# VHH binders against WD repeat-containing protein 38 (WDR38): the designs that were tried, part 6

Target 1, 314 residues: WD repeat-containing protein 38 (WDR38), of Homo sapiens (Human) (q5jtn6)
Amino acid sequence: MNSGVPATLAVRRVKFFGQHGGEVNSSAFSPDGQMLLTGSEDGCVYGWETRSGQLLWRLGGHTGPVKFCRFSPDGHLFASASCDCTVRLWDVARAKCLRVLKGHQRSVETVSFSPDSRQLASGGWDKRVMLWDVQSGQMLRLLVGHRDSIQSSDFSPTVNCLATGSWDSTVHIWDLRMVTPAVSHQALEGHSANISCLCYSASGLLASGSWDKTIHIWKPTTSSLLIQLKGHVTWVKSIAFSPDELWLASAGYSRMVKVWDCNTGKCLETLKGVLDVAHTCAFTPDGKILVSGAADQTRRQISRTSKSPRDPQT

## First folded at step 1 (VHH)

Design f1 (framework vhh_7z1x_3)
Fold by ESMFold2-Fast, scan of step 1:
Structure f1 (fold): chain B 314 residues (1-314), chain A 122 residues (1-122)
Amino acid sequence: as target 1 above (314 residues)
Amino acid sequence: QVQLVETGGGLVQPGGSLRLSCTASGFTFSSYAMNWVRQAPGKGLEWLSGISGSGGSTSYADSVKGRFTISRDNAKNTLYLQMNSLQPDDTAVYFCAKGTSYPEDLYYFDYWGQGTQVTVSS
């Protein structure tokens, strides 16, 4: 049942070093694996040394919760997306904000870098996908087509495409080769709820994780569903391919992290967080460590709003 | 305007039964999945059961499976929860919750009722 999964797989909880920190909304490893980045409900981004677990820096600037963070593939920069409606670009070596990207009119829920580190995509509650030039901070393109909030994004490593996942329950694959924006995307349908997380594998397969409690693995070139992963007891919040593409890790509101065989669809391992909810998960570049983000606060609720839980700012 | 009103709560002895009702207005009731959720004192929300818009499919949390039965009457815009073999740890405020625009989505809720108290004692 554990074919291919590391026998010594470690799951680490990430905590804040602030006196009153919020929840971890996002985590990301640097490309060299030496750093872990976490985005917090308190509006700060935290940098950690992977080897020691030591806090390297705590960066303020955002005036609302940080919803997502990600390193550039070249390792020189990282980006953060916030409920303050901005994306910030940061210099990793100097731990300094280089740019504040303004354009979104509502919470920004996702950011992703192109493979060459030259472009950034952002998306959120205003239903707009914005492509930015990293060096200048200029908005290059606006992509329109989703019917609800954009919650996830990832650039293809093999072709010039962007994938976005939405509360409209679809994944859009945007063809970035086209000069004109009209009809430059395809929708992947099959999920029945919010697509909260997306990731491409190194070979160009796409995984989508959903509040419908399933994970779909797609072949984007043919727009075909290859495999459906079933087993989560509640909403899927975060997913990550292992670097060798043999496994996928997933985390949700169930306090469980699952590791899956990407070829068979078998759940190989279920790792339970005793008192904490696992909101995010990521593999180290060597695939030996799986990190899960858990809140300092253990009291969690699925929904307590009298209106749709999809818009946390409403 | 969407409204959900729960009734039928009260005090009951361990091993007893209660039937909760939820009357819905302001939307096409038969087009949406409906749910029951509870909150015990000092605890978070727990999803208990869901029913499809047509009433053709139901789902239950393991904690209530075999003891609770969800049903609906689309002609009356009313959702029901029949609760049998009640235990002291079933003591909670019970909420009626409307599913989203996707009728098959049993786990999302865009509107909630005000709740009805169930107390299982002695």
Scores: ipSAE 0.000, ipTM 0.122, lowest interface PAE 19.2, mean pLDDT 77

Design f2 (framework vhh_8cml_1)
Fold by ESMFold2-Fast, scan of step 1:
Structure f2 (fold): chain B 314 residues (1-314), chain A 121 residues (1-121)
Amino acid sequence: as target 1 above (314 residues)
Amino acid sequence: EVQLVESGGGLVQPGGSLRLSCAASGRTFSSYAMGWFRQAPGQEREFVALISWSGGSTDYSDSAKGRFTISRDNAKNTVYLQMNSLKPEDTGVYFCAAGSWEYPDYSYDYWGQGTQVTVSS
């Protein structure tokens, strides 16, 4: 038994059975933790009640697999990214599509909202980051610099910056504070494979999770690597900082969630028997509960239409 | 486990054609999505084409669309890339890759050693 995990930390595991038309590619908790969103190979987004596991709604519209989904920080909207080359903006309460964002030429793999919920970033196989105005659906900026598919993104909560992670094994930090013809950016190097997930802490530290099985914690202001977290046996899928920034939770493709000490890099706990596929993890706002959720697969026979390239593995 | 061996590369004039083959060992070949990637000197590997495990779905990079055709023969454990209207910018080492169905994000788990394609006068 590892006693390094806080005595007040409880873990709630949620399993959502069936009703998907194919593989689950993405899952995300609402900001209040009351809802789980899942994006499916069948082109639909599904909404589930976290407490009961009840299906609330099933939303069609995408003409290809949904690759990623995320709630706006204010909880009023969510966005979905698809192999159909579009991003859709949806109203949570009314369960309907408000906007179809067109501009990407290839599969869209990531979306993220600015902290004020007014802007959206998207990225994917065309190596382009697009910034959108949420209210109008207008494309505001095109950010160019990644050398391969963009797979992850997150906005800084403290400064007007965007982080993006890529198959080129780098994280780019884009400075959005000034309107200039050239957006200034910096590359963070150190990973050896796809950067599948990114998460900012409340103070502006950045964590990156990778298919190289490691998590890196960075200080973006100095472009410095603070610590590497090693111990996952498979790809890292999801990461979340605790609100007080003392811990990081991570979920991989094997049925495990890990809790890490952000100062020492020590794995404090490995939670075995966690649900498989499309894992997500989040801390409650008070930091007392870690919620881990996943949706089960409904079908094994999947026809694959498109896929992000990756660095070769031996 | 899957082992991949590419063949069919060579020197060709601009506007010419080549057919690349990738032979896979293993009884699980039909469970994998198959892709072709290329790498020019000093460049990172880039996606060229993908075919689903059944052959029912294909995808291409913008530079390959309309010129290249990916196909597979599961009975022969082979994937092909037919390349037409070749350009000097198509020059590079072409790699075959196999991806597991088990992972939702369709990573490529197995790679061949590559075959050289040179398009020049």
Scores: ipSAE 0.000, ipTM 0.106, lowest interface PAE 19.9, mean pLDDT 78

Design f3 (framework vhh_7xy4_2)
Fold by ESMFold2-Fast, scan of step 1:
Structure f3 (fold): chain B 314 residues (1-314), chain A 121 residues (1-121)
Amino acid sequence: as target 1 above (314 residues)
Amino acid sequence: QLQLVESGGGLVQPGGSLRLSCAASGFTFSSYAMAWVRQPHGKGLEYIATISGSGGSTYYSDSVKGRFTISRDNAKNTLYLQMNSLKPEDTAMYYCARVSGYEDWRGYDYKGQGTQVTVSS
């Protein structure tokens, strides 16, 4: 994609002590990197201060596990998606629920904000993508086409399009420039398993991460696969482009974070020893620092009547 | 509270068939992908098959592709594994697993107690 060798990467590890009432399903950094959200099996969203690791607030409301959470690009709001079939919109400064978005018939697995923070997309096990107006909470559009659960989503920063990734192993690019209920879309095929994460680059390239252990970088305008990144030994969970598009960071279910050259497809670094399962990776806005975050689990949270599988991290 | 209870294992001759069942309780079954994994005596866990929450997508390991079929009945909160053309190397404890990516290196957050499958003459 871009030419040149990236400058030496500075990696900042962020540790958070767990106060969760269950397992962590999702985590997301605020746009300025000062806050981390975690979504929990207990139905709560937790807010953490990145620099201190201190718990800022614990927000109840969902009646089922929180599956995904994400900040609005302007940093004023965040959204949470839940097994209770709802999406909640929250005010960051007040730590208060502003809206409950109802419409999904099954667990909601992904939410994403448009670049202007005015629209939200949600998707999940009912195979439906719903577009919402953030200010009013009204559903604007219903997008149908996936053959299985929608697991990932991201809005294009350059064109009025939405990408969604699914258990059906395809990425759909939805054209939102039409105001008619009939929505044009294209399918990107090539993955062989669930597409668990998606992100757009600043120029409109799309990366998809999969349970097939690969990451594909696409040019959506031509539906072309540009590069396939191979090297993860387990499922890919999270991906992020650097702002200059020279680098991609990826996190897998193996406590491993990889940094890739987006032009050559070569793995530049493998970072080991992250806390628990790596939940998220993000570049600072200037691209000089990669931040990786994972919530620390306390042994108090392991008290269960039934035996769970062993943590893969020894 | 959260439970996965496997059943249907037993002794079978090579070339035979078995149907395993897993009864799930304590969570919204249809909201989770489910998997079957196995552990031969003295060896590590081996991935067998995964099914999406809706049941619309299935994935198999190469060792069982074409012989095993994973399915689910969301109305009954039950996961199934139909095993055909069984071989001695299929002998293992079989586990039902909920998929989330936390506790197993294959991405499973909860596993049942298992059901033993033995393939011998």
Scores: ipSAE 0.021, ipTM 0.522, lowest interface PAE 7.6, mean pLDDT 80

Design f4 (framework vhh_brivekimig_d4)
Fold by ESMFold2-Fast, scan of step 1:
Structure f4 (fold): chain B 314 residues (1-314), chain A 120 residues (1-120)
Amino acid sequence: as target 1 above (314 residues)
Amino acid sequence: EVQLVESGGGVVQPGGSLRLSCAASGFTFSRYAMSWVRQAPGKGPEWVSSISGSGGSTLYADSVKGRFTISRDNSKNTLYLQMNSLRPEDTALYYCAKSYGWEEYSFDYSSQGTLVTVSS
């Protein structure tokens, strides 16, 4: 790093995770980094211990592919979004489904929890954002405004606002502070393709990652673009701010993780030795460690899979 | 500079076959690994297959293994994907991609791709 400030950043790669019944669409770390969730084409959510790579549980229930999964900030729950048009809320400790949230008319592509873990937002192919009460499962609000599928979401940690990213290449900031029938929202324009991932910083800055291969850092209060991060050679899949906001980590749909200086916009590191395109990244709460996780890699799964009449693998 | 032009897509019935081609120009084709990546309607990009610069090594996604075959002709600067036993789930835009390493799937995609539709 050449910013003139000493940095102690360690990157840990998780073990390769095998034995999914289909391709992995989503992966997410627990808030403490000790667990990895993977959402699969087979309709199951898998829980893994990041340190050992050991499977903790496999949860069925969805009748279509799982598109996205995310832990609640308190770590007690997780949510899964599916092509079956539902969101499921799960208890982590019991490994059981608590609720099936029904309302979407098409595939659900994103879910996110409010900072207090009491509310959930979901969005997808029906172009609708639904806000849910986690405890009751009641739909609180329907947010309409996007012109195409909603693919990403994140709640502000500092104000009662939700950000959503869409195939319409815009980010919408929804103001949830007012109890009104019409929710006030602003659109952030600048991306040229699907906005696949969103992340708020601790101070309320917003990063958006796109299939246009760029990451934009925004100041939502002024709707202004602060920095554009260029360097990914393929579509951006996952992003995370460090807790001190000095760095941003990003993962592409290819086999790399990048670390960026949020002040200069320079790429400080490119970690090309990651094992799979279906990976995610997260900083530890103290910001000292970046954890990168990868799901199944075809070559390793083949080395462990035997052919049988009941489960033939070629 | 770098140009990748995909062709060979079309409409085919389940169980049918198609062969995709990618004509490459603007770089030394034989020195780079090449990949096929697809994007199904409403889904993210999925890596399908890769081939080393020499053609001596190939890799496949589990979803296509045993059904798809990747190959290349370095004398013609052309990449191929032979697709057999096609399923409705194979419906996607297929992109030819220049790879930066044999086991590193970092890509430069063409902007257009070629559409494959598997339907009755």
Scores: ipSAE 0.000, ipTM 0.153, lowest interface PAE 18.3, mean pLDDT 78

Design f5 (framework vhh_7aqx_2)
Fold by ESMFold2-Fast, scan of step 1:
Structure f5 (fold): chain B 314 residues (1-314), chain A 122 residues (1-122)
Amino acid sequence: as target 1 above (314 residues)
Amino acid sequence: QVQLQESGGGLVQAGGSLRLSCTTSGRTFSSYAFSWFRQAPGEEREFVGAISRSGGSTDYADSVKGRFTISRDNAKNTFYLQMNSLKTEDTAVYYCAAGYTPYEDFSEYDYWGQGTQVTVSS
């Protein structure tokens, strides 16, 4: 509410106690919040009922670890990104693979859907962003510019732009509106480590979460840093804006979820887990409820050698 | 916008049965999960049971599990609470509630009915 007292927020925590064949690398809520996806080191994607924690299905197909998974905005599909260098598109209702997207030369680390669910972006260790047509499976565009592995991506809801976050500690905003041989992009600098997660707000603000333990809120149209959120004691794993843009939720690579005031940059709440499990968070479409989910946490650390920050908690 | 209306409450003897109905108005019935809550005199509102949007998942408070059944009829825009083997401790005002995801905390629901009284005599 403007500069007044924030609206009351109800927070619900969900735990999932299935047996994964290895570390859980990614988790994502369905748009309606009723399902959770988890991507595992065993090459499988698992589907869970959020309310009960019941395993709905286990899907094989990838020949290497699944690094990321995400639902389409319309809820009909989900995508998985794998160390096998492919992206798979799956039908949610049938729990079946519809397409295998081939083109990446190294592990794929991120996938994201356009707001209309018709396009998909993927990125990974080959430093390339690929845009795909969801219905045909054809690669539409190749975007080159990052200097290290691409780890996060999100489409703008207001303009035809894609944001990508990288181990090169920059966010690239790619302009998809212009049909030119060279894709126009801008780099947002300020983070000092891997940009592990990105989220656009409904109005087109962008939040970036980093292994530098900070979250940056940007105005991409002016390339301006608006607010830096400090307080995580571990690497940031996932972030989500509330629909009214007053709040941001974030989850770390620990048993912790934080809720932030986007206007003041102050941390309003910190929720700590009981188990050492990976967390994900999402707001309901009306913004009144924050749902926090947890999957089995035996996750192997990504690039722990040269890219691992000096963390006193470890 | 959803408006909820409860019916089916009344007086019943211990060991008896009642069926509560909650009729919804609006074109979004299939978009909501539904729950029942109750409030006894001098006590706070407590969760009774819930049904998911698809109808494929139900959940109940331990105190009513095995005795109460929640169901929904999408064609009638109505959901129900079948209460069997009623106990005097089940005496309360029963409220129906709607939200995008069913939760046990009553503050998490978007829409509420006015309530219907259930009285169980010994």
Scores: ipSAE 0.000, ipTM 0.124, lowest interface PAE 18.8, mean pLDDT 78

Design f6 (framework vhh_7z1x_3)
Fold by ESMFold2-Fast, scan of step 1:
Structure f6 (fold): chain B 314 residues (1-314), chain A 120 residues (1-120)
Amino acid sequence: as target 1 above (314 residues)
Amino acid sequence: QVQLVETGGGLVQPGGSLRLSCTASGFTFSRYWMNWVRQAPGKGLEWLSGISSGGSSTSYADSVKGRFTISRDNAKNTLYLQMNSLQPDDTAVYFCARGLDYSEYPFDYWGQGTQVTVSS
């Protein structure tokens, strides 16, 4: 948990990223916050300019829906996971596919990059976590332990570990510090349904969002549940920590986005004005803009105001 | 307004049968995969079955394969689940859920559910 009481989050304006060829399944900001990726039901990845909401490019290649997309931490690459059983690695500057990673036998639901951008993890309905070398495209390791589909993943920013969330209702923390064919892991139990989303905070706390309608914040080093966030009426689909770790945003099948105080577990606000169902949410790296995606093929962007909205300065 | 309404649940004895219905409104039903999902008391959600937009492709979870049959009537905007050889472990709330392309895709809409209790 953060050490201080968080500032009140205020919403000043709503912006739309309007053009999309099908439902939005995933969204990801570039590390510098200047671009937004969206993964689409139509099999394409779309690149958007965050400032204007303008479409920069539309990339085909996948032969099935794109389920997840994420930038490398160094900003040079992004990865997409698809129902076509492949992961694609793309060059950001050239907007071109560099590699097609083949190995999964069923839909790939999640991808994540290691903090050094050298490794990629993927997981999906074949219950397998695969670690890949980004430069060579070779599969480095197979991680086995989940009893059902893997739906979410995130690398720790502070220790050499990977978290995965599954339809088996557990989070597995995989210890990657040793080069071995099999890796040790710990299971975090407490959810009663699919763990659809995972997010590490900058300090190494882990949030898990579930189809059981709750969000759990864990301290992985002690395998301790720190706080349970209750209030969603439907499945939780997406979660994101603010960069300053004061807030967590969550989206689900409730047609609203919730913002939570990470220190108290209190729901600070419920952001209405999301059309139909919000499946994705993310903060910009500066924490000023919260973006949510709607099931009606409309993406909505919500701006975060300053701590003193009544005081125009400069 | 998208709406899914499940009906047909109730109390049934072990070995009995029930047919669940789901009436859809507010969207073009014939363009979407449709799914049945259940939640037993104190347990998570379990996907049971999916059917393609035209009804020609179906998929089933191993726990219900051979006992349950999914079907649809696009002219009536209605999804069905025929449940045979019901067991006490089939006791759950049953939900109708909308999907795209394949049965394992994350669902964007589902109904309030209908309770099925299998007890002697």
Scores: ipSAE 0.000, ipTM 0.204, lowest interface PAE 17.3, mean pLDDT 78

Design f7 (framework vhh_8cml_1)
Fold by ESMFold2-Fast, scan of step 1:
Structure f7 (fold): chain B 314 residues (1-314), chain A 120 residues (1-120)
Amino acid sequence: as target 1 above (314 residues)
Amino acid sequence: EVQLVESGGGLVQPGGSLRLSCAASGRTFSRYAMGWFRQAPGQEREFVALISWSGGSTDYSDSAKGRFTISRDNAKNTVYLQMNSLKPEDTGVYFCAATYLPDYTSYDYWGQGTQVTVSS
């Protein structure tokens, strides 16, 4: 009858993050929802069982902080991006590193897999987008056009395009259908600061989160801005579409997770966190659970009648 | 309560380098994100660089990227700003600041500032 978040939507800030050797920089669910992957400042990638919250494995190898991690769509692999200037490709079943992808000259801040799991994109502080063949580990293409560090990336699920977000305040949509060495691209302008996070919806809408405190939802096929989400009081750090595209979750440096209506642009709920950690958010594949990254192991559930607690003050 | 004291400012020529230090007192330094801000004469205070409480994430203004490096030593309760390829536009009073929130919006503690002058 009334608007609000579903009473069955749960926000979990569980023991997943309490065992890391530093802050959590990234989290991602496996395609089947059975595992949660977290990338840590300590240089390790951690695998967790979502049902129990049990640590399955801790994988070292990176010699600097892990900045981003995500599963391949087929669930067989995952990738990690690090301040050590490398991307690592890992086998999920064996929990082993298969490839160390070298080529970036500075910290790698983002990785994303193509929908067919055959290609990987990486980007970072050297302003370069690199496309890699997953099976061989060979660099396929170098994409040049951003004027500053690349902080976010995501492949379109519906067309052969890659989106990248940058400290140059633009989103670039790269057309990967051309076979020439130079890749054509378009810039989406409208943000006034670093674009820290990007997420495609299942239908091909694109959300961009920014240090300008806004989230923009774009229609990339027409290069049009559909909705601007305003309400964060600090930099936006992480965003995720719900699988049904009705909701967007966002986390900012204010230790808040916000849930938005994607059709109206209204903020439906603001979920306050604890003081110790930067927030990361992700939906389970069934859309029933929103996970917020927190070292405090706190569990929290939201309903239409609930109010966000005030930020704890000491 | 955290007390912050900046040092390392001075006069340098364009293209020169400086390393600023910010010494913190108090037990809880390692739980704060640390930022560097600057204020030039007749200008508002602007963000320069930020480092998370663990040192695992850093952030820079567009003018600072590639030239400045922020770092911290939690054992020494100190944050640093290494400034390379200095330009006259970098002239200003440099402040360190501490916050539980790693952003430019709300800082709980501020130093008194150290003067950086880039001139021939």
Scores: ipSAE 0.000, ipTM 0.109, lowest interface PAE 20.8, mean pLDDT 78

